# VHH binders against q84jc2: the designs that were tried, part 31

Target 1, 232 residues: q84jc2
Amino acid sequence: MSKMRNLVEEKFLEFYESWVIQLELYLHQLLIAHNNNTMSETELRHLISKLTTHHKAYYTAKWAAIREDVLAFFGSVWLNPLENACSWLTGWKPSMVFRMVDRLRKSRVVLVEAQVKKLEELRVKTKFDEQKIEREMERYQVAMADRKMVELARLGCHVGGESVMVVEAAVRGLSMGLEKMVKAADCVRLKTLKGILDILTPPQCVEFLAAAATFQVQLRRWGNRRHYVTHS

## First folded at step 1 (VHH)

Design e2i (framework vhh_8fcz_2)
Fold by ESMFold2-Fast, scan of step 1:
Structure e2i (fold): chain B 232 residues (1-232), chain A 124 residues (1-124)
Amino acid sequence: as target 1 above (232 residues)
Amino acid sequence: QVQLVESGGGLVQPGGSLRLSCAASGFTFSDYAMNWVRQPPGKGLEWVSGISGSGGSTTYADSVEGRFTIIRDNDKKMVYLQMTSLKTEDTAVYYCARELKYSFWSGTRYMDVEGQGTQVTVSS
């Protein structure tokens, strides 16, 4: 039946539901701007600014929440099973966003050679940063399997203040390591997003942001429908 | 190489008008957005207005919106700033600047400010 959620999970679930509703509203505005191609550069810049502010708000809320309980972001209750299955270190995989950039190359809004070169340089840098984090995560997973950690877990099976304190200290250490890695991954995400937007023109930014938001919204909708049909 | 020459500044009373001009050379003018920036006495540079390479889009700082108009003539390689309803706060050296890039993330414009500027003094 219904499981009790901790306060961090409840608070972030409420935040995320509202955040996604606002994202869908912005997606609608992006699609109108993209399809009509009648907005001035000022209007396009304003719309892009609303999206960047919205994404910054997400990471501000996320970092506050992971400071309290990073584990809530591994198997998040505010994400459906498909969204959780597609997560790379609690969010989107930075290099995958370049699939949306590749779609821009085939659009009516043509990328100039200088932009293509800068985007390729950014892609290479993003992949490098991503792989560095993946290697650190692998080292972290190996460290968790260390015999000393296994012994601490065994001690935690015994009721007693000292054993409980040792297990709590170990869990705090693991949580701090995970928080550092999640923040590192989020920094790569933010640098990648910023880099793409800095290279693209306002119409190209609108098309890119529309593609990214569409993917995020569709992934959520597809996951929700799939869950429904398999559990009826 | 790249050269920007501003002109048209002067002394004007509050509520007056001035038209600033910028002559550009040394680059493919229509490929670059152009901006007007100003430096009030004893202060840093303040962005005033921008115009896209084609002239199809214009932007203005809130402080000048409705009072200033930016125009360009790509055939003559000129940018103009038509200033009306001038205020004492508009007193500054005005520079035209070629936009190298704009960051939507930070709202920062990266620009070449290469001219000597033109002094605008609004005083009675």
Scores: ipSAE 0.000, ipTM 0.244, lowest interface PAE 11.2, mean pLDDT 82

Design e2j (framework vhh_8fcz_2)
Fold by ESMFold2-Fast, scan of step 1:
Order: structure tokens, then sequence, then C-alpha cells
Structure e2j (fold): chain B 232 residues (1-232), chain A 124 residues (1-124)
């Protein structure tokens, strides 16, 4: 188990560093595209597709990794303290992306009334799905405090006793519960992202994706720079 | 203040090799990912390759994967692009690029690069 956990953490750290550098490079392509009036809608759609594929690759890798060690994603070693502090169930809070959508109202490409209505409907649905997961997390925390779990914790601290199988079964049950919740949260993230991209035009998608990637890259940069403070 | 100076371009035959160099100054080099971007004649900017601040992670455009290698030397504040199996389609001005602050992305340049870059011409 410890060997598998070490390999999962190391492999995902390597994957994540490569994934983030590629995200930053895609961000620069998005920013160039945003200021380039010569790009066709087909070319913009191709770039949007690259970003969508990139995000899907992240969740494919993440779900494989959490199958082996979901706890690695709570307080992750590949994230700096600021990134970890801003995480909601091992990732971005779905409703937060609507702050980036709100900036599109100030863009050169104005949202039409039909888009505004659909985005507001999606925002409401996203908040609903998010709150449903938060209620599930609360129920999970309550279940952890149950008498049976307290007894298992006491058993695990029993000096001279062997309780490995019982404790391991309980820990696996807890991990499976967390895996289910993390996957549910990730599904809300992907549905929200897809929903926004389906509502927006290609130029608006580029602007939205640029804003989202900018936030993620900047958050990592701010957190990393705090580590290098030599005199404040 | 930030300066990026590209060199190493030239005329080379198809199948040949070139090594591009970029000398960086004016910022904490190891804190930033570095990129190579190119502009073919009559076309827009195309991203080619990137390397993390530590040098531990690299990524490449599909068109150059397996042919180009990006390397950095943080002590010398240099980034390099080793190009092999060059094709006529690789003909472009090559720029070394540092990422810009996202704060100005809606109205500013997205990459830091200076001068005309370095010209790579692949022809017989």
Amino acid sequence: as target 1 above (232 residues)
Amino acid sequence: QVQLVESGGGLVQPGGSLRLSCAASGFTFSDYAMNWVRQPPGKGLEWVSGISGSGGSTTYADSVEGRFTIIRDNDKKMVYLQMTSLKTEDTAVYYCAKTYRPLWYSSGSYFDYEGQGTQVTVSS
C-alpha cells in the first residue's frame, strides 16, 4: 500500500507539473487568439477543443489516481499551500467559474439576452449540484463520528493487538466514500465547463478559457512566490 | 528591463540540425517557464515548445514532437532549442518567450521577446 501510495503521488506530481506547463502554454495561445482577428471560427473551435481535451486528460489521470489513493488529493504534494487552501473537494469550486463569465459582460463581444438567460439557469443548477455534494460531505463527516467508527479508532490504537483487517476494511470504506464524492464534484465541474462552452460563441469561449486558465496559473504563481520570500 | 536575446538561426538543408539559444536577463529566471514560439512567413505566431522553471517538465507542439528538444541552464540563464530532422515547414523567425503577467492580457503583449528573434530557413 505504501509503495502504491508513493508511486501514485510521484506519478501524479510528474503528470501535474507537465499538465500545468501545457495549460500555461495553451493560455498564451488563447491570449494571442483573443487579440487575433484573422483566426477563423474553425481555428478557434480547434483551439477550444485542445483545451477541452486537456481538461479531460486531467480528470482521466485524476480518477485513475484516486482509485489507488484518494487521500493523496486532500492536501496534495503537487499543489502549493495557497492552491490547497483554495481547493473545494480536491479542485476548483464549480460556481466560481461564473465570476469569470461575469467578465464577459465587459468584453468586446457582448452576450445576447438568450445567452445571459441560459448562463443564469446554468449558474442556479451548478449551485444546486454543489450544495447537494456539500450535504453529502456533511453526512460523511457525521458518519465518521458514529459510535462504530469511534470503536474502530480505539481498536486501531490497541497495543499488542492485531486488528489490521478490520481497520483496513474501515479505511477502504472511508476512501471509497471520498472517491465517490470527489468524482461527483468533478462531474459537476465538467458539466459546468461544458455547459458554459455550449452557450458561448467561439470568441467568447476563448476569452472565458483564457480567464479561467489565467486564474489557475496566477494562483499557482502567487503561492509559489510566497515560498521564495527572503525578506518581507 | 526584461531582455531575451535569441541566436543560432541560419540556413540549413532539409534533414539538418540547428541549436537556438536564448539569453535572459532582468528577472528571476528559475521562477518562470520559458517558451519557444515561431512565426512562419505570412502566418501568425505558433507555439513550439515549453520548459518549466526547474527544467523538470517539457512539452512540445505536435508538429515538432520527437524532432526538437528544449533545454535550460538556470545558472547561465539560458534556454535552448535543439532542432533535428528539420523540414521546410520549420522555416520561421523563432522567438524566446517568457510569460506575461495575466493582469494585462486583455490589452497587451502575452510574451516577452526582444528584437527580430532568430531566422531559421530550411531549404536546398
Scores: ipSAE 0.000, ipTM 0.217, lowest interface PAE 14.7, mean pLDDT 79

Design e2k (framework vhh_8fcz_2)
Fold by ESMFold2-Fast, scan of step 1:
Structure e2k (fold): chain B 232 residues (1-232), chain A 124 residues (1-124)
Amino acid sequence: as target 1 above (232 residues)
Amino acid sequence: QVQLVESGGGLVQPGGSLRLSCAASGFTFSDYAMNWVRQPPGKGLEWVSGISGSGGSTTYADSVEGRFTIIRDNDKKMVYLQMTSLKTEDTAVYYCARGYTLKFYYGSEPFDLEGQGTQVTVSS
């Protein structure tokens, strides 16, 4: 099992590095599209589709990995310390994305009243789903601590190979609850992302996705350099 | 100062080949992905190809896949675009573009190409 855990971390590290490189290449396409007034709606929708497919590929890989070892996603080796410090249940906090939407409102991209209303409705729903998960996580953290303490105390009485099997079973039981919560959080992320893209026009989607990708890539770069300040 | 200087363009017949070069200076070259983009006469910018900072990953536009190859030499701070089986539709000014930028996030500023470009004309 311990060798399997190392393999999961190594495999996902390799996946994540290539995934971020491809995200950066898509970011460049988004920035060029943003500056190109001659692109058709069909061309813009194709680019948006590439990015949504890219994000779906991430969650496909993640859910396969957490089935094997969800604990690898708490303090991940493929993320730098700044990225880990900014994580909410192993990823971005869903409500954070509306801060990026607020910047669109203050840019030259004009949101019509109907879009503003739909985005506010989505924001309220997202915050509600987020708070529900936070309450469940708090309850689980207390229960997990108590259960882990009891199991560790009992395991202290065992010697030899049988104690290894009991430890593996106890860890698996605790991990099942975490897997459920991580998947629930990821479902809120995907629903929020889809909701925003469904409300925005293709040019607005390009600007939104470029903002999101820029933030993700910049956070990684700043963390790798140990600089916790933004360029202004 | 960040500088990108494109070269290697010219007049070539359909079915011919050209190698474009881009010389980079003023930044840590291997930390950035590099791209080729082009502007055909009377049209907007079109992304052509990209390569990761390490050179381990490449991506191509559907219109050029199988005909163009993007390569980089981090020691020489160069990125290249090897073009084969050239078509009249490939006629454009070609630019190289440094990856990752903070420009959009902090101002939603339009993307600006840093180099002057190099002209590729596919005809007789």
Scores: ipSAE 0.000, ipTM 0.247, lowest interface PAE 13.3, mean pLDDT 79

Design e2l (framework vhh_8fcz_2)
Fold by ESMFold2-Fast, scan of step 1:
Structure e2l (fold): chain B 232 residues (1-232), chain A 124 residues (1-124)
Amino acid sequence: as target 1 above (232 residues)
Amino acid sequence: QVQLVESGGGLVQPGGSLRLSCAASGFTFSDYAMNWVRQPPGKGLEWVSGISGSGGSTTYADSVEGRFTIIRDNDKKMVYLQMTSLKTEDTAVYYCAKQWGYLYRSTSLYFDYEGQGTQVTVSS
């Protein structure tokens, strides 16, 4: 492909490949726990904690990387085209996890009335937070098109020492804005996951996390296999 | 102190078999998923196989599925990688890896601890 990888992209690609591999291992553990009702609450909570820590590790690594090069996360080289096409602000769309919660309502897992109410309240709040971020991103894109991009293009035409410094400052400003937006979206993702896990019982958490991990792993596999089938 | 010690590597001909071993100490072995990862000469780390803490679930990279088998013995605190139908592309240093963590000077931010490695060379 035409995009050359920089050091940030190389480091995050290595991290992400390992991270997905461990997600698959955790998915297998979640499926075993779901099918085997002999696990204690302590064992289930330990497994849930491992998944939670695993997701937090992703965001720790991501935020370190976007501080250096946020643009690497728009059109990521560590994601296949299908994964990139399904991305919302460099990751999964928070409200999508409630589709997995809806499957819990239709499964053998019984949600009590109090849980249903809390999940609906969380769904409404999550959609509100999403819409707020979408409006902020739209305002950011309009500002880039109308002012910052015009300024950047004008500065680029001068090709001098002073112009280089001003262009670098403008590019840094644009990157900082994108970093802020990406972090805001990631905070909504983490808050939504925490909220769901706080409402669900340990067996329900295991089923939910298994559904979420299955979707993420399957999306990656489908994207990779479609590439192979297309070329063969 | 977490310690992982790999052994069993060596020189084998294409189509041959080899069994790698990993002895673990310093942690509650059965609580952690264990992995085999490899680094071919001049390339980055490649994940090979994983096994859950209980041993009830295994997973493999597409390139090795059907040829490699990962096994663990929790009583002996051992992880094994049984390798069959070896190819020249399997030549690498093989590492046993405890799940997730950051290690000083590690090339991986994902595995909590990596061992010293064992060299596998497949050539005629």
Scores: ipSAE 0.000, ipTM 0.105, lowest interface PAE 19.4, mean pLDDT 78

Design e2m (framework vhh_8fcz_2)
Fold by ESMFold2-Fast, scan of step 1:
Structure e2m (fold): chain B 232 residues (1-232), chain A 124 residues (1-124)
Amino acid sequence: as target 1 above (232 residues)
Amino acid sequence: QVQLVESGGGLVQPGGSLRLSCAASGFTFSDYAMNWVRQPPGKGLEWVSGISGSGGSTTYADSVEGRFTIIRDNDKKMVYLQMTSLKTEDTAVYYCARSLYPKYWFGSTEFDYEGQGTQVTVSS
C-alpha cells in the first residue's frame, strides 16, 4: 500500500530527522569522552544528562503524535525499510540492549560482581515484560481482526447513522488499544534504559550510550545506502 | 476530562511542616507516575519529587531530599507531599503534575495536566 504523508507524519518526519542529526552530534561527543581520560565525573554526568534529555524529547514527541495517529508508527515514513524491518512495536526491542551491555564485560573498565548481578536481574525482568507485551499484542491483533471482519461483514450493504457510528467506535477502540500497547512497550524501553544507567558508572554509561547510538546511526546509514541511485 | 486539584498550602514558620494533597480524576490513576513541581516567586518551574504508578519508586530533587516525602493512595486517587524542616527558599506555588506515560524518569518540568496550584509561604 502506498503511504501518503498526513500532517502527523510530516510533523514527526521533520522532528525525527532533526532528532537523528542531534543524536549523531551527541555520539561524536560520547566517542571523544570515551577516548579522553581527562574528563571529570561532573563533565561525564552532564553529557549523560544531555543524552537522557534527548531520549525524553523523542518519547514526548512520539506520545503526542500517537495520541493523534498511532498507525503512523506502524511502518513509519521517517524510517527506511531496514529500520522498519528491525522494529519491535514501533521501536527498539528492549532485550537487545543487553547485547551492547555484554561488550562492557570485555572493556578495559571491567564491571564489578555486584553490577553483573544487577544487570542479569534486569535482563531477566526485561525479557519477561517484553514477552508479556508480545503475547498481549498477538491476542490484540487476533481479536482486532476478528472484530473488524465481523463488523465489516455485518455492515455489508447497510449504511446509516447507527452503522457509521458502530464502525467509527470499532476504529476508535482499535486505535486506543494500539496506543496503550505502544506506550506499554515504551515503558519497558524507558525502564530498561534507566535501569542500565542506574547500575553503571559514568564512564560505563558513556561507553554503553556510545554503543547504542552507534548501532542506531549505522543501521540508518546501511538502510539508506540501499536506495542510492546515481544519474545525470 | 483530566483534572488535578491541589490543597494544603499555607503560611508556616521555618522548621515547620505542611502536607500537600492532590486529588486526581478523569484517568486511570495507577497507570501514571505523579509529580510535584514548584514555582518560587520570580523564578521558573522547579521539579520537586516524583512517584511511580504503583508507589514502589520515588525520586527527589537534591534540594528537598531527606526533608520531603511523596506518597500516593491509588484507591482514593490521591498523591501527597509531606514537607518537613521547611526553609524560606521552599516558598513557592506547588503544582501537582501527571507524568508523560510511563514515567517522570528525567525529573523534568514538562508535564501533562498540571493542576491549579497551592501557595506555600515559609516566613517568620
Scores: ipSAE 0.000, ipTM 0.164, lowest interface PAE 13.9, mean pLDDT 80

Design e2n (framework vhh_8fcz_2)
Fold by ESMFold2-Fast, scan of step 1:
Structure e2n (fold): chain B 232 residues (1-232), chain A 124 residues (1-124)
Amino acid sequence: as target 1 above (232 residues)
Amino acid sequence: QVQLVESGGGLVQPGGSLRLSCAASGFTFSDYAMNWVRQPPGKGLEWVSGISGSGGSTTYADSVEGRFTIIRDNDKKMVYLQMTSLKTEDTAVYYCATRYGFLYSKWDSPFDYEGQGTQVTVSS
């Protein structure tokens, strides 16, 4: 008996594995740039643009995939259990990224007071947007039975209410609600990332992106090293 | 690429029978519900029948209940519509329909289907 995967899961697994390999290559370039203070501003901006484009490519692929099967993104087969345990609405929690920003304060590339103020304003706004999404998720969960009941009643009028097709339509309704919530969360992620990069200088952007990529790559490596045979 | 190819239509007298066939490719056939939809001359699309991915459950429009039977063969990647006691009102182009992301679609949303369908004409 083997675990079966649908086509969305198979395609996104292939995409994600390639995307992570490319992220590791960009991380290598970011680490070289971070440890080499002779790179020009133009060279740094070009590297930052490559990372920005790479992250946008992830969300483009993700949104295409969740349109087809958002449930594949809850407990994803392309993520190890540690990566899945660290997920908030199918991805990183936006406010957590400010932990990486806090590390910049201890770096040789010092943040000026104006940047600190703007980052704190962004942190507050990001937490507000997170709480708004969490409230929407609570409302969704409260309404979920009512929405499923409405879907069942609607289909009973059009089709006849005793078939498995009625159950499939109810799952469809659930999926549409989850898709909207996941896209809302991803929009906060992208706004937070853009906001940070807009506030930071190019060397600070490189350090921030290196820290973020290091954490993502290392979390995957830690999870992959777990001994599944003796630890469940 | 999702591909659906319908066949089996033709001219039949009222009270007659026809069996429509749909050959599917490009997706994990057994994971998706299959539907038959039709478009009568000068009218919009109307849903006719559906069958679950496993074949364990079927459902029918009130207008065809008791006259049509939907079946599928997952090994052959085929879905069929057995039509009996045909009426002039059943005259339409018949399309095999599925959505690659069926689980997120609304019931009344357009289905993904390919090909020109198969014409069923009920008259003498």
Scores: ipSAE 0.000, ipTM 0.080, lowest interface PAE 22.1, mean pLDDT 78

Design e2o (framework vhh_8fcz_2)
Fold by ESMFold2-Fast, scan of step 1:
Structure e2o (fold): chain B 232 residues (1-232), chain A 124 residues (1-124)
Amino acid sequence: as target 1 above (232 residues)
Amino acid sequence: QVQLVESGGGLVQPGGSLRLSCAASGFTFSDYAMNWVRQPPGKGLEWVSGISGSGGSTTYADSVEGRFTIIRDNDKKMVYLQMTSLKTEDTAVYYCAKGSYRILYWSPTGMDVEGQGTQVTVSS
């Protein structure tokens, strides 16, 4: 695009393209399963397991990559501008998935009272965890305005061997803080997904995962077709 | 499209008080931290104070701690700097600066200010 890509960005771009192709194949299987009343519970559980493993593989690759360059995940080159515009702390906003859960409640798929109660409890907890991360982000921004960080930024305005080394150390510290925050957000994402899947029956899990994958795949297709004005 | 308009500066005697205002437009104000930065005559930019998007957290440079208070009004899209016990060393052009939504108040490679600023002169 408009900037040079580093090795981390190139490696993750290759990984992500392959990961999305596999997600689309799993989406196809989810849609077949959703429309096929003859699929056994064991077969549905196997398909759900494939999707959960696929999502875990994404986070394994992501966490390895952010250890090397967390900033690559803020405005990622492997995401189109629409996908980047929809990101919250380098990924989807956890509470957003409950919109898909609400569709299950209003559709032909009947949720029992116990499930509705557990989903509402999980929704409240997820929103609380989101707010906690947003407070951590706020604290991070305040810490970046600390006197020492401001002094280091001032030194970085001038080229010099000693100043460069001090600025580099500060940037490493900043990156470590961002890595911790991104991993915390990803943990909330994974806990929210697991929580929903633990509450739902296998057919309901298939419908939920199909809705989530459909949204992700369509968002990428819409952005990639350049239907939107992109500022390069 | 981001616009920041500073006002409230003027001439004051040492020990006096002054309140600076910054009117923000062109972005979702409550989502961003806000900062006050100053430039004394013949010197570079000096960070003064910061306030989080919610207003729940504030931080100050050692030189102004206990004398200055940063406040924001998200409904009016305003950030303020209440200055008390002013010293001649506080003489500077004061600027407000939008923080980063995602990460930073500042660029690690430098600082830029936007807008005209407001002049504060402390002299007897």
Scores: ipSAE 0.000, ipTM 0.088, lowest interface PAE 21.6, mean pLDDT 79

Design e2p (framework vhh_8fcz_2)
Fold by ESMFold2-Fast, scan of step 1:
Structure e2p (fold): chain B 232 residues (1-232), chain A 125 residues (1-125)
Amino acid sequence: as target 1 above (232 residues)
Amino acid sequence: QVQLVESGGGLVQPGGSLRLSCAASGFTFSDYAMNWVRQPPGKGLEWVSGISGSGGSTTYADSVEGRFTIIRDNDKKMVYLQMTSLKTEDTAVYYCARDKLYWGYSFTPSYFDYEGQGTQVTVSS
């Protein structure tokens, strides 16, 4: 049988659908702002603040849901197969946002030398933090294949209260380890995103956020429109 | 101008307690997660603890969990580290550090944009 949706999956699916609809509305506002030379710095900062608050709301909801069921975020039912295939530890890979930043170098207004230096320093730091998390994931995967874990899996094939309790404790430990790792990855995402926004001017922030939101929205649309006949 | 000023360090015997304080100024304190990091003699920086901007979430290094408590008072713009059951390996210069995240999230210890001058903690018999 196919996996049925649990309560955490149903609640987060409802949340995520609404969150994406609001992201598309903010994307429209970002594109208007990017094309409108009359908006003040205060107005641009207000729009940027709406986007940062929107992303903050996503991670607040995600961390509450992960506390209940972290495994719901591996192969998420609210994401299409293309979105799931592109995920790195339940979300976007932090260093990927620098591809959106590279687009700013091809814009009418280019980055100044001081910004380029700070962005490169942030890129290096982000890659370092990604590598730390990847080493932690590798250690986690090695621990899953450990002789002790193999013995626990064998024990779980036998009926009995004592063996059931030992297996339950092991599964709980695994889930807690994944939760810690996902939160660490999300923190790198948030630090990278905020770091970029701190370096960029308000007009550059609007362009960057528009590029990021466009990619997220288009990836979802491409996955939803996929024709199985053309995929082979 | 962002300023972080630590105090409360000193000499204490193993099993003792100390409370470190950090006074913050020059920014909207509640918008930033705050951390304590330490540098033992001859070693690199080690993250100790973090607290979210609202104070609703705290995290601790495995080596101090159950012994240390991080607290903040946003009205006074203070963050504290209550240390109990101190061990000789807790000997270090302790620094208060502001997270680079304006949104008040702090669970990754290697991303600070400001840190103070530090306060020395020495645990010896």
Scores: ipSAE 0.000, ipTM 0.133, lowest interface PAE 13.9, mean pLDDT 80

Design e2q (framework vhh_8fcz_2)
Fold by ESMFold2-Fast, scan of step 1:
Structure e2q (fold): chain B 232 residues (1-232), chain A 125 residues (1-125)
Amino acid sequence: as target 1 above (232 residues)
Amino acid sequence: QVQLVESGGGLVQPGGSLRLSCAASGFTFSDYAMNWVRQPPGKGLEWVSGISGSGGSTTYADSVEGRFTIIRDNDKKMVYLQMTSLKTEDTAVYYCAKEYRSLFYGWTSGAFDIEGQGTQVTVSS
C-alpha cells in the first residue's frame, strides 16, 4: 500500500513538473499572441487547441494515477503548501474561473450581450454542479463516522487474516468513493473550461487562457519562493 | 532578467495632469503588452491600463477611461501613462508590468510580484 503510493507519487511528480514547464512555454506563446494584432483566427485556434490538449493530458494522467492511489492527490507532494491550501477536491474550484472571466470583462475583454447571457447560464449551472459535489463530499465525511465504519475500525484492531481483509475491503471502498468524487469534480472543471472557450471568440479565449495559466504559474512561484521574514 | 523602472510621480492638485514613464530592459519589449497598475493607500493593487506590443490596442479601467492615455515607444523601450483631470481617488503608488497579471486579476497585496519600485502619485490640495 505505502510502496504503491510512493511509486504513484514519484511518477506523477515527474509528470507534473514537465507539465508545468510546458504550461509556462504555452503561456509565453499566449502572451505573444495577445500582443500580436496580425495573428490569423486559424493560428489563434491552433494555439487554443494546444492548450486544451495540454489540459486534457493532465486529466488523463491524473485519472490513471488516482485509479492506483487517489489519496496521493490529497496533500500532494508535487504541490507546494500554498497550492495545496488553495485546492478544492484536488484542483481548482470551478466557480473561481468566473471571477477571472468577470475581471477580463471589466478590464479588456469586450463581450456582446449574447456572450454575457451564455456565461451567466454556464456560471449558474457550474455552481449547481459544484454544490452537488460538495454535498456528496459532506456525505462522504459523515459516512466516515458511520457505525459500520466504527465497527470495521474496531475489527481492524485485531491482527488476523479475515479481519485484515474486511478492513482492506472497507479502505478500498472509501478510495473508490473518493476516486468517483474527484473524477466528478474534474468533469465539472473540464465542462466549465470547454463551455467558456465555446462562448468566447479566439482572441478572448487567448486572453482567458493566458489569465488562467498566469494565475496557476504565479501561485506555484509564490509558494515555491516562500520564506519567512519575521521582525525581531 | 526583467527590469522595469517607473518615474514621473509627484504631488498634484485635483484636476491636474502628470505623465508617468517606465523604462524596460531584459526582454524583447515589442513582443509584450505593457500595463499600469496602482496601489492606493490601505488598499490592494488595481489594474489601470494596458497597451498591446505593437501599440495598436489600448484598454482602460472604467475609473480612468477618457482621463488617462497609455502610450509606448518601442524604439526607446518606454511605456508612458498620460494622466489628466486627476482626482483624489487616483492617489496611489503606480507600477508598470509586462504580464497578464495586471490586466486580469486586479493585483492583491502579497499575491502578485511587483517588478519595480513604483512611482508615488499624490492628488491633494
Scores: ipSAE 0.000, ipTM 0.111, lowest interface PAE 16.6, mean pLDDT 78

